# Designs tried in a protein design chat: VHH binders against q8cch2. Part 28

Target 1, 325 residues: q8cch2
Amino acid sequence: RFCGSLVSRTFSFHVSWRMEDPLFRLDLGWPKNSEYFTGATFCVAVDSLNGLVYVAQRGDNIPKVLVFSEDGYFLRAWNYTVDTPHGMFVSGTPFEQSVWITDVGSGPYGHTVKKYNSLGDLVQVLGTPGKKGTGLNPLQFDNPAELYVDDTGEMYIVDGDGGLNNRLVKLSQDFMILWLRGENGTGPAKFNIPHSVTLDAVGRVWVADRGNKRLQVFDKDTGEWLGAWDNCFTEEGPSAVRFTPDGKYLIVAQLNLSRLSVLLAPPSGSIGDCSVVSTIQLADQVLPHLLEVDRKTGAVYVAEIGAKQIQKYIPWHSRTPAFGA
Below, E stands for the ipSAE of ESMFold2; O stands for the ipSAE of OpenDDE; V2 stands for 0.75 times the mean of E and O plus 0.25 times the DockQ between their complexes.

## First folded at step 13 (VHH; framework vhh_7ubx_2)

Design v2 (at its last look DockQ between E and O 0.01; V2 from the best seeds 0.00; counts 0 for: pae O 13.5 > 2, unsure alone 63.4 < 65, placed apart)
Fold by ESMFold2, look of step 13:
Structure v2 (fold): chain B 325 residues (1-325), chain A 123 residues (1-123)
Amino acid sequence: as target 1 above (325 residues)
Amino acid sequence: QVQLVESGGGLVQPGGSLRLSCAASGFTFSRYAMTWVRQAPGKGPEWIATISSLGDTMRDDSTKGRFTISRDNAKNTLYLQMTSLKPEDTALYYCARDRIYDYSGKTELSDVRGPGTQVTVSS
């Protein structure tokens, strides 16, 4: 016979029960120079090769892009050609690392996906600066939300946050459209605010379809719709998604819940249903917007619009409480 | 050469059940996501459910508890199990093959569907 609390659990979901087994802990020592967070921090990207962390923030008369070392020291910043940053991704070769930034809104650099070298010099512009559009020749954007760049140089762009396009676009390394899925809607391969995109180790593209409260999954090569997960997001849709480098978990942000959810990675075939294995409950109104996982260390960097900061979580290799959660 | 043929429709009373089938030929059925769509008189096509090549499904919320999509890749056949049928489910039901792109970047934009099978729910 079991106590009445077990009966209550058959009819209720309790986040606190899952939080008693954390897989990550807050790095209290990161950053060393938090005074540079002077605006709303919308996104973060990691250069795992050089140990750099890029942060984009919004505000008047402030540096729009900040660069920190992985141990938390501020290194440099720039504003130039960045209006209203939304998403970021670092890619490159051992000899040349670059940061991509999506820019939204009606400013002179809005509706673009832009590439910068590690020093902040603008190298490439996709889209028509300051002008939204739906076209494919030339390729236009309407509030592009985020991108992911594969090691092959192929790119996945979710386009976008509150615009009319509602699509996932795959580009070759020389920026030719390889395939495209989406329009506004709730059916398969339709989107409502496609907000984050990532790739797993077995060639599946995962999209945080935020307004539809689901993740949708596509084959990276063919664009085939492979499935969707919605049963973990009934309360709120995902704003961000990334895989851990060991391939065991997905990290998902839920903005208004001020929560990170750790989901079990699916098998290589059918994706099945999602399962939450752990949560990181943040302080109320922190508003985790986008996040990045360092592919070498597994550290999770979270951009918190409401708290105006970036927090770093690191894998917990021991479950002892003395090191915190 | 590519062909989809639906069957299993008919007249049924409210609350009844039907199982629709879609036989596929002329292409490698197991490589494609497959979809059921319906079209009622005077309306455009309505998406019902989709199943990936590997068996993952998504269903429209309005029929989620009543309609179930499935497939048998060995028989090249797609199914729609319908229960608790209502008069508003009266429509032409057809299956469709979703698109894929080849690895070389060629677009296979062909929309392939069958002629449909009529489902009529009436007392």
Scores: ipSAE 0.530, ipTM 0.807, lowest interface PAE 2.4, mean pLDDT 87
Fold by OpenDDE, look of step 13:
Order: structure tokens, then C-alpha cells, then sequence
Structure v2 (fold): chain B 325 residues (1-325), chain A 123 residues (1-123)
């Protein structure tokens, strides 16, 4: 009768909230059962349409992908053809759900970007499975970090989590290269560990250039460099970047600082300097790696490597904007 | 009833070649990834290769370059072409069905498989 005392590690998140009305609050009720996190949680994606949260974790002989409901119930898991997940993105239409995973593993399907259906069936592989490289024909990756798929089906991939490549690649819906930007370096449009990628509502691509401690901005159509934010990242570069649904703010993770920062989005037509409007200080060694924002609710899900969990943050003043159907 | 039946095994000399076949029935063959696995006496099962709609993959060892997996969907048949056979290739060879391509070889063993065909490489 081994009474294994479930040491409920109450991670007392001393959120030192500065006195300003916090923009977000932690949802302690998500997930309903954290026991499903059996590995290090590296990334999270949200199907806002269907109210699903996809989690990828690393570990031996464990499910690599976990699926939860928005309200925190575990639904399913799979590990097929996933070696070492790094980034994740869900693109959904009312007719099709696609789960994209970047794989930085050394196995037969490593160094790839893979598409799964909602059931976990592999349906597409980008890159050369099991081969790292710099090639464009055929397309190769070396530790692809993250991807973003826009509403037209075009894809933006940041390839370079410590690999041979430090680049941003745009692909068409049929996976043709439309443009490519970046090489290793510190100058404009050069990268050192491009780690996260997102789009804003005015057609700008934002890349977390982690090693250079900046966000870089590109035109989504031409790939032209538009500017960079570095003044907000003097201590550590961003590991993750997402916009709030209303486009007013950027949410940024700084991994080793165990910090989330809320930045004011720039107006259309100018990048300017970054401005921090709020910070969420996480516990030491929590290590927020990547994050995702629910487009309907504005909830933020954060993959915390150190804590081996996903945390959900809910907007405090959720006047549910009737985002009109 | 779902059924897989392997054939083509036998005794062969080192350096020889064999072509294994797996006849599938009772399911839509073209919709499934198919895998070859082998098991030598006293050893665990070893994944060899998988072929799906996304392509084929082989284990990255001494079998690479010597073995080739292919399929004929019209004939509901999976093949394993083996060349330059070695004594260490001696095993019972199975074909297995899997819905999803998995290079780990672990999940294929849990799915439908045939009784196997014996391959013996001996001088």
C-alpha cells in the first residue's frame, strides 16, 4: 500500500504584478489534469475555431502531441512520426484542420515541418526527412523553429534554432518558395536564431531574432525588411511572439528571464521603437519557450519547458468584444 | 477479414538476393502505410522499412542500400527486395499494416501482420 504522497507542487507563481490592472490573469483551472504532461512541453497551438489546444512535448516513450479542449479536458494524444518537436501551428478552416509541427530531431523524420490532421494522421512533410541541410531544391531545414500559416494558406517558416540556417522562408500554398530572407548575422534582415514568427493585421511578418535580442519585421508580400525592435530586449532576446486578437499588443516570451512581456503594437506604416506596457514575471526556471493566442477569446497559452506544463492566461477585462461572426 | 500473407523467403547464400512479397486482403490496401519487420531468433523485432502515400523510409543501418521497399496497389501487394544478403539478415520477416507512417517501427508491430516468411542466409 504505497501511499505515494502526491506532492502537489503548488508552484506559487509570485506574479509580482506591478499595480497597474493586469492585462492577463492565470487560469489555474487549465488543464483539468496536468498529469498528461509527461515530458518537457515545448510548444502550443490553438484551434480557435474548434476550441482545441495542441501541445507538443519531448521525452522518451511518451506521447509527443497532446490535445486538450479549451476548457482543459484531455482529448487525445499521438506520437507517430514526431521525433523532437519544437514549434507548432494550427491552421483551420471550417472544413479542414491542419496541425503543423516543426521537428528538430535527428531521427528519420527530423529536420522537417510536418502536417497532421486533427486525428494525428501525417498528411504532409516539408524538408528532407532525416537530413539537415541548406538546400532549396529540394527544400531542406536544419532545426526549423516555428511556422505561421496565414489565411490564404501561405506559410512562413523560421529555420535556424541553432542549425546551419538562419532564415525566414515564405512558401506558397503548394509549398513553392516565394521568397527567402536572412543569413547568419547581426545586420538588417540577418538572423541569429530566428525562433518565432507571426503576422500582424497589416501584412507584416514579425520574427523573433532571439540571438540578436530583437524582433525583425518584414513585408509579407515582398519579404522586404521594414525594421526592428531591440530596445525592449536588452537583457534577453525574444523566444516567442504573438499578437493579441485585436492587434493592439504583442505578447513576447523571454525564455531565461522567465518573463512574458506585453508590447504596444506599432501603428500601420511605421515600426518605430518598442514599448513595454506590461510584464508577467514567472517563477525562476519556468522557461517560457513558445506561446499561442486564442483568436476568439484572447487567451494566451504558454509552453513552459522548465515547469513542464502549459499555462493559460485569460484577459482580465474580457469584455468579450463581440467579434462578429 | 483483414489478412496479410508473406512469401518469397527461403535459403540463400551470402551475397544472394531475395524478393519478399506480402499479399494483402480484406481492406483498402492503398489507404494504409505498410511496413516490413524482421525478427531473428533471440532478438526483438526490428523495423526495416515503411512505405506510405508520403513515400518510403528505411532503417539507417547496414540494410540501407541493400533493401528496397515497394508496393503495387493494384495487386494489393507489398514487396521487399533484398540484395547482398548477409548471415545477420537471417530472420523471420513480417509485413504489417499501419494507418500512419511511423519510422519507429513500434506501432507497426501492434497492427495486423502476417505469419511471416523465413529468410535464412547461410553458406
Amino acid sequence: as target 1 above (325 residues)
Amino acid sequence: QVQLVESGGGLVQPGGSLRLSCAASGFTFSRYAMTWVRQAPGKGPEWIATISSLGDTMRDDSTKGRFTISRDNAKNTLYLQMTSLKPEDTALYYCARDRIYDYSGKTELSDVRGPGTQVTVSS
Scores: ipSAE 0.000, ipTM 0.292, lowest interface PAE 13.5, mean pLDDT 87
ESMFold2 (binder alone), look of step 13: mean pLDDT 77; pTM 0.763

Design v3 (at its last look DockQ between E and O 0.01; V2 from the best seeds 0.00; counts 0 for: pae E 3.8 > 2, placed apart)
Fold by OpenDDE, look of step 13:
Structure v3 (fold): chain B 325 residues (1-325), chain A 124 residues (1-124)
Amino acid sequence: as target 1 above (325 residues)
Amino acid sequence: QVQLVESGGGLVQPGGSLRLSCAASGFTFSRYAMTWVRQAPGKGPEWIATISSLGDTMRDDSTKGRFTISRDNAKNTLYLQMTSLKPEDTALYYCARDRIYDYKTGTYPLSDVRGPGTQVTVSS
């Protein structure tokens, strides 16, 4: 009876908080049990309506998707039809939840964007399963990085995490291509590893152009290029981008710097230059990959590849009025 | 100035052991993955092992099980413990700082700094 003492390596993440009133604090109580992280955690999505957190992880013979409550309790997991998850997004109504996962694997379900229900049943597949490509008819992907679904059901996909396409694709609710932007390059509306995508409240699409060390901004309706932010990313490009629920700030991850940056959102009508208002320096080699923001609470969940965990950050000033529904 | 200095090399008989050290200075050692590479005469550089916050990785060949990579962050030192040395292990051994983690492959494909190396000679 070898009682292998599971030395719970309490990774004390010494977050050296610089003295500026941190906008966020780490929630050490989330999750309640970290033992469910059995692989490298690559992405996270939040169902703000139902108080659920979806996590995707990579590894052999492990659950690929984990579901937690907002309070940090493990609820369920599934493994089927997920090869190598990269990005995740949850959309839906109080009655219907859709979990979208981008898959960059080379297996039979790879190079796709897949929709799951809340139980983990595969509902929809976009792309050609198991085949990378540049095709539009039928639609193909090559290492799709992330997606965003707006309230109308329209979908924005950044396709090109080191793949063939380096593009931003907008799809209708019926999965028809509405517009496509981008090719490999450094110029306006060109990409080098478009890695994350989000929308702001005024109808602008924000893309983390990681390799070019910038955020690029597009009009959601026309796909027109509106501008770029590069001055905040001189050391490393953004790997993830999300807005706070109030639309005041962008939260950006820089993977190799192990840093989160809080940027001031631009006003309506102009993009201008970026401004860093706060930074969260994570522990060495934590490698924040992608992140998600709870639209109700403003909590930030960060998928940390190096630490093999999801961290939850909560806004420091609890007095932020409940973002009124 | 960023510096790496290897030590611990020498002449050893087949079956012997050596412990190589790499002293790091001029940067925050704990923030970087570190790698051992070797170069034999007439051959290209050969990756041996990498150690990071994610753990250690080693090449899958005859060196596996004989070599162990470790580090002491408090001492800013990287180590390579070598056992059961063979004549084919004769090479100049370098430590290198890895700058970029490739999350796609789970590797550190690019090193930006290396030391001058320490010579290991295995000969009867």
Scores: ipSAE 0.208, ipTM 0.586, lowest interface PAE 2.2, mean pLDDT 89
Fold by ESMFold2, look of step 13:
Structure v3 (fold): chain B 325 residues (1-325), chain A 124 residues (1-124)
Amino acid sequence: as target 1 above (325 residues)
Amino acid sequence: QVQLVESGGGLVQPGGSLRLSCAASGFTFSRYAMTWVRQAPGKGPEWIATISSLGDTMRDDSTKGRFTISRDNAKNTLYLQMTSLKPEDTALYYCARDRIYDYKTGTYPLSDVRGPGTQVTVSS
C-alpha cells in the first residue's frame, strides 16, 4: 500500500492506504481572498440558504468576523461587540438567517452567546457581558464554547471551554431552560471541557467532551444519557463534531494532533462503539479547532488556529452517497 | 411510589463471584439510565457503572474487567455481575436512577432515586 500526502500550512491532501479515492477532497480554490485571514481563525459557520460562510478570528485591531460567499469571495466584515470569539452557528427561517457567536474570556463582551443579523447588527445577547457565572436565573456562562440551533429553534449550548460550569444547556426558542446536564467529572453526563455540540437526525445530542477524550450522547427531548464513544479518541479528545447531511458519517477534529477523522454514524437505538472510516492528517501545528458541515452540499469547513485559515473539503461524489435536497 | 430494592449481596471469598439485582417499581424503568454505586465504611460514594435505557454502558476503570452492568426491561430489574472479587470491593452497593427531566412534573427531581443497598463482604 502506498500513501501520499501534500501537507502544508495552507492546505492538505490525504491519499487512502488502499489507493482508493478519499471520501473528501480539499478545495484548493477556496477561498479566493485568503488575505483577509489576519488573525487566529477559531470558528466557522455556514448559511446554506444564502451561500454564506462566516469566520471568526482573534487578534488586535483586526476584523473579528469575516463573511465569504460559498465560492470563496470576501463580502464584508465587522468587529463591534465581538471580543474573543470561540464558536459560531447559523440559524433562522427561509426569510431571515442569523449567526450566533460565543464570546469568551474576561473582555467586555466575554462570557456571552450573541445573535447577529446577516449585516452584523447585534440583535440578542445571552449571558452577562464581561462577567462569568454559574447562575440559571439570570442565565450566566463561563467561557461558552459552542452552540447548535435545531430547526425548531431549540438551542444546545456547551458551557464551557475551561470554565467552571462543564454543562450542556438546552434552551427553547424563547431562551428558557428546558433541561441541563453536567458538572466537572469523568462519569456519565459529567464533562471536562465540553467543546462542541451537534444533533443527529434521530434526536440525539452529541457533545465533544474534549478533556475526557470522548463523545457523549443525550436524548434531545429528555436529556437522558444515551452512551459515550471513547475508543476512537485514545490519543486525544475531539475538539469539534458534526454530522454529514445524509447522516452516514461524523466529522471530528482533534486539535493538537492536527487531524480530522471521519466516523461511521451509529444506527438509531444503541450507539455501540465508534468506527473510524477515514482520517486526514494535517501538518503539525495546523490546529483544527472547530468545523462546520454545509447541510445543502456536504462541504466541510475547518477553522485552523495554527495555520490561521479556513480550509474547505468537498465530498468525493464517486465515494459519497447522494445528499438529499 | 417510586422504589428501588437491591438484593444478592453477602459474604464471598476473594476471587469469587456475585450477582446483584435491583428491582424497580413505581416508574417506567425502561426510560431511565441506571447506575450502580458503592460505599465502603468511612468512605465517600464511588460510581461503578451506568447503563442507558437502550443498553449502552460505561464503567469505572478500577472494575472495568471484573464488573458488568446489565438490565432486563421486561422485569424492571438492573443487574451487576461481579467476578474476581477482592477484599477492597467490600462495601454497601446500591442502585440509582439517573436524574433526568421528569415528564410528569416537568422538572428535575431534587435528588437521585436510590435504594437502601445490599452489603457485599469479601474476606477469606
Scores: ipSAE 0.380, ipTM 0.742, lowest interface PAE 3.8, mean pLDDT 87
ESMFold2 (binder alone), look of step 13: mean pLDDT 78; pTM 0.775

Design v4 (at its last look DockQ between E and O 0.01; V2 from the best seeds 0.00; counts 0 for: pae O 11.6 > 2, placed apart)
Fold by ESMFold2, look of step 13:
Structure v4 (fold): chain B 325 residues (1-325), chain A 122 residues (1-122)
Amino acid sequence: as target 1 above (325 residues)
Amino acid sequence: QVQLVESGGGLVQPGGSLRLSCAASGFTFSRYAMTWVRQAPGKGPEWIATISSFGDTMRDDSTKGRFTISRDNAKNTLYLQMTSLKPEDTALYYCARDRIYTGNTYELSDVRGPGTQVTVSS
């Protein structure tokens, strides 16, 4: 027999749990057409202005790029010039959106960063198709992992996933190299599998330095090293990083832990150490690889190479009709 | 002329402490990340620690907890506080300014000082 103090602790515990809401909830209704996920889904990008979600997957004789509406309906697909996709990013003006896709491996379009119009027509190729390299003129890549395109048209490319380059490359809107950081290593501005890149609102570039179990931070204009976060990644490094549109949080994927982490965004100036606000533990072997955050809605789309799907998470307290169509 | 000059080295007993200084001139010190490196006879250069212009630091694991990097922007000076010194810490210690490839131009030269000798011996 136990005393009444144990009962009191139980009641307090129940009240605490009832009053706390998660930061994000799974959108069980997305997508409407999951049958189109026929391969391993490596990456996802969002056109927040037109409500489109682009997905790249790997597999033989399947559509490599899929396009869904924000409501989850399949719209179109293409596979021409896409061999082994790894990362994606949507960029452009309010009236003209483009889709960038990184391609890796030994196929005829491997080791490239490619731009497509919204209909899937190839517009631009960076790198030497099918040929890895370290050169800068012409610009070469070795398994380029991901990119970010700023509203100015300036680009940040992490190069690459398991290759020899281990670098962060900034390009002008005309694809001239503005600055470059990195080589293989564990010190500042060195990388081991630079896997994801994003930009915050105060002019800092954040790189998921996956093999070194850290995020590294650089000034977007000068390339100066601004610090690193490693204290949140002791078990596994980040595979993906993005900021929420309100600038309050970072969303990070840890692939082999099948975990998403929500970190508190730092202020301008010194970045200090990271702080985990929330985690979303996925089922074993889901393997979240890369992710994207919708700049308008804050929705988080996660490419799950193990589960072969894309999952959508929406901010808690987003309006959802009590009844649907 | 851009210049870095280290000082504060010398002979010290095992378990002792030293503070190294690096005086900077000829550039706007407060705008650059700064680094300490050491090189022992028969070994290649070994990175110790880096500090950003805003004071964020990274330190090598092998000396973490014993060596602390800091800076004083008013004095244009970089510091390395060393504690619990061991014979294997014997080396030439020098400071360096970070290098960055800019545009289509490759910058090959680092800015570093001549170093200050630290010798840890009974």
Scores: ipSAE 0.595, ipTM 0.834, lowest interface PAE 1.9, mean pLDDT 87
Fold by OpenDDE, look of step 13:
Structure v4 (fold): chain B 325 residues (1-325), chain A 122 residues (1-122)
Amino acid sequence: as target 1 above (325 residues)
Amino acid sequence: QVQLVESGGGLVQPGGSLRLSCAASGFTFSRYAMTWVRQAPGKGPEWIATISSFGDTMRDDSTKGRFTISRDNAKNTLYLQMTSLKPEDTALYYCARDRIYTGNTYELSDVRGPGTQVTVSS
């Protein structure tokens, strides 16, 4: 009888809004039952089409993947082939959903990027299971941090959460390497702990270069370096980056600061400098690690390692963003 | 002691209906998601449906629309209503606490019943 008194630590969020109107509010009703968080929650992915939230957690003898509805109901869990999850992404069509998980574990399934169906069946493995490496043929990983899959099925992987690799890899739908960027370093297109990756609506790849305290931007087609944002990250680098569905803002997590920052997205054709429009200060040691945005609702889910929970934020202006059906 | 006991299985003709029951004891039933799974001869365990304390989900295949999962928390009982049964539905049906998949198969929890046999045959 592990009466773990779930001390519902009501983490009081001090939201320092530069803007008069808060952009987001915490949904205290999500999830409906938090007892299913039995480990440290490291990442979250959203199936916006089906209204599902996938959560990955770490711990011994616990489910590694939890599935919730967008309304916060627990549905199912996964185990066995997930060693130490780090990043997660959901892609698919109304007919086929794929759940991708990066694994940084040292176990038999570690140092891989794995694809699951919506039921939790393993369907694809990228990398060499249980083996870290720098190889390109066959492709190897060493602590792959996160991935993004675009609408064409092309994949972007940031490989280098403290491993041998500090690189951004683009793969075709058939998992062929299209281009690769980055090595360890501080210069343009070099990385120190590339930790998160996303795309904007104009075809730019954004990478959270955590150790270098910057976002770097690349052309999705050519892999060409386009610029970097560093002026917003003087204290700590970004651990997570996502765009709002309308493309107006970037949501960034800073892990040790326990902070979420909302940045103004740059216009097409230029990167310029970053501008912080809002910040959400979380409680001390909450440690927001990675986050995901629901493409339909604009809701933001944040994996908090320290608090061992997922928090849901919803846009304040309930104007149903006509995010284009 | 945590215990689950399935009942309601039997022989039925194609197109027939069965209602399975699972009696739970030894834990706070209302706090847990409950799952129906089945195992046909020569096949691995197959997930059917899960019902949490607040909602339910089902597999998206031929069972959708024919099977309904429900629960009575006051009775600590899980149900599976099956309609329009087919020979392919022949299996041993289990109830389990929560749903946990391994990499390629459903991992049957130790918190499960012995199962109830459903046979659909003309």
Scores: ipSAE 0.000, ipTM 0.293, lowest interface PAE 11.6, mean pLDDT 86
ESMFold2 (binder alone), look of step 13: mean pLDDT 78; pTM 0.778

Design v5 (at its last look DockQ between E and O 0.01; V2 from the best seeds 0.00; counts 0 for: pae O 10.0 > 2, placed apart)
Fold by ESMFold2, look of step 13:
Structure v5 (fold): chain B 325 residues (1-325), chain A 122 residues (1-122)
Amino acid sequence: as target 1 above (325 residues)
Amino acid sequence: QVQLVESGGGLVQPGGSLRLSCAASGFTFSRYAMTWVRQAPGKGPEWIATISSLGDTMRDDSTKGRFTISRDNAKNTLYLQMTSLKPEDTALYYCARDRIYTGNTYPLSDVRGPGTQVTVSS
């Protein structure tokens, strides 16, 4: 039983004492107002244009949504029409930014994907509040996990965290179904707990197919299955996935391993197999659930449901206030 | 008119090899992921492998080391290279075009071929 690849033997020549700089470093100064994290922090989203960080948390009689500045100061909170948040995404136009929140569970707003303005006013509801479903007309959800909204307003929803749907739904900016993939299963374009969704710069949709221990990849326009990455997730599937703004890397969270992995982005054609280029091991039981990457700065915000906080990682570049000597 | 036609099946001894082909016409083959499926008598369909338009593949674990899916977009042809064949591989093998729901309330029929018989016996 000797089946080793040259890659595993070649990896031993990569000497860790080269003292390579890490790709990211923890911003120890963020947030400045951590006292506002009073519950389990499930998700985070960034308004890069206005320098705002939105955090959703769960708990009884606490603010469900918190808003921080990018430098870490608490600004405001809201609790209306948010019951059991799971995922969050910020989208916008030159005149307006919007916050999308997925809500799950049996509460009065569960099983929905909801749009809020920056003041916390509810302006759009997708799904039937409080009622799970599998239907497409009207569109229903069963614990929708996360969404991504692209620059044209088209939406990608993974539906969801448990339940029966196990699907990726693309909507027009007017919320009409453009295409849909999935059912429960292990084959191509089938899912088990599709938990996170993102896009790359070359028109591919990436889904964290958490229960199947893989990322699956689809063409954003046609919905064609383009491949899957499973060789980096043999121990545990990804809970979250995002690209860095330069397009060089993916950031992946693995919840129970309490780990963040940095993967090399694939070329624009065939995706091949994944390659881990860096790993950030967090303390046991931190439980990184979902994450967001700021498109302006490359900063990574991680929602840690076990540690009940958000941590910020910033790219390792020389960002000193002044160049000293 | 969309059409898929399989060929290359036949009778082989255990341990033998076959190469199945699937000729596509009536659609732009190079824009679709393609799938091989098999069905043994009295059993349900069994997914074997899928290949994207750009060559990325996924294979069922039970045949992963023995069956290889490939395609030639210039010839509009999908292939399944089968080696180390076993009696349990006896089935009708057919190819299918990847199916995508596009919001129509009346889903289109799946595009698949009539299949080619593979029989593995001494």
Scores: ipSAE 0.606, ipTM 0.847, lowest interface PAE 2.1, mean pLDDT 87
Fold by OpenDDE, look of step 13:
Structure v5 (fold): chain B 325 residues (1-325), chain A 122 residues (1-122)
Amino acid sequence: as target 1 above (325 residues)
Amino acid sequence: QVQLVESGGGLVQPGGSLRLSCAASGFTFSRYAMTWVRQAPGKGPEWIATISSLGDTMRDDSTKGRFTISRDNAKNTLYLQMTSLKPEDTALYYCARDRIYTGNTYPLSDVRGPGTQVTVSS
């Protein structure tokens, strides 16, 4: 009877708030059982409609995708057709949910963006499975980092987590390329490790250009470069970026700093400079990689590679009326 | 019922050409990626090419440049044009439907035809 004392490493989070009132608090009750995290947790996606949290983890002979309820109960997992997950996004309607996963593995399903149904069945593959490349016809990837699907079904993919590509690709619903931006570099609209992608409510695409220590902003329709934020990222570039449901703030992760930053969203029509309104300092080597925001509750889920866990943060002031879906 | 039927195989001399056809029925042909696979005696199945909405892909070997995959969605037919045939191309050729909409994924095929024999010999 090996009573392996589960040393619950209470990660003491030092939250340094610049604002008098904390914006978020850690939910220590999520998940209910952390023993399901058997690998390094790299990404998280939220089905806000159905109250589900999808987690992808890396490791040998382990489930690659875990599904939890919003309340933190483990529901299901699958381990096939995913080599090395990196990014994850859930899109869907009340009738159909789709789980998208970017795969940076070198296995038979690697270098792809894959769609799963809610049960974990593979239903779509973008890219050339098992082959890295720069091609556009057929479309190829090399270490696709993350994707975003808007409410119209159009897709934004950042391809270039240290691979051959450093680009942002927009796809139609039928997976045709609408526009492509970026090459390797430091100038406007060039990337060095585009790592995360999201949209704001006014139709701007935000890309975490991790290696260049900036966020870059594009028009979602034309792909035109609109500006960049670099003044908030002097120490390390952003690895993850999401908006709060109310569109007031950006939540950014800085991986090696083990830090989350809350930035003030810019007004419509101007990008300007970034402003940090709050910072959550995580324990050393926790390594927040990617994060997702629940659109209904405003809860933030953070995939922590170093700690091998997902943490849930909830808004402190329930001021947010039920963000109408 | 989902059905695939290959045709166009036969005996051909080295350097010759063949056009294989695969007639599809029982499903919406245009919504599926389609694949050609071959199997030679004593060998495992070999992926040749796949055609999907994302484009067509070929294996990166001696078949590249000699073989071309195409489809006619109006006729529910998949084609493989083979040129400059070699003795090593001798195999049973199958068309297969991918179980999901994919690019280059023979392992994801769920249905195949009975195959058509291609023999390249002097």
Scores: ipSAE 0.008, ipTM 0.324, lowest interface PAE 10.0, mean pLDDT 87
ESMFold2 (binder alone), look of step 13: mean pLDDT 79; pTM 0.787

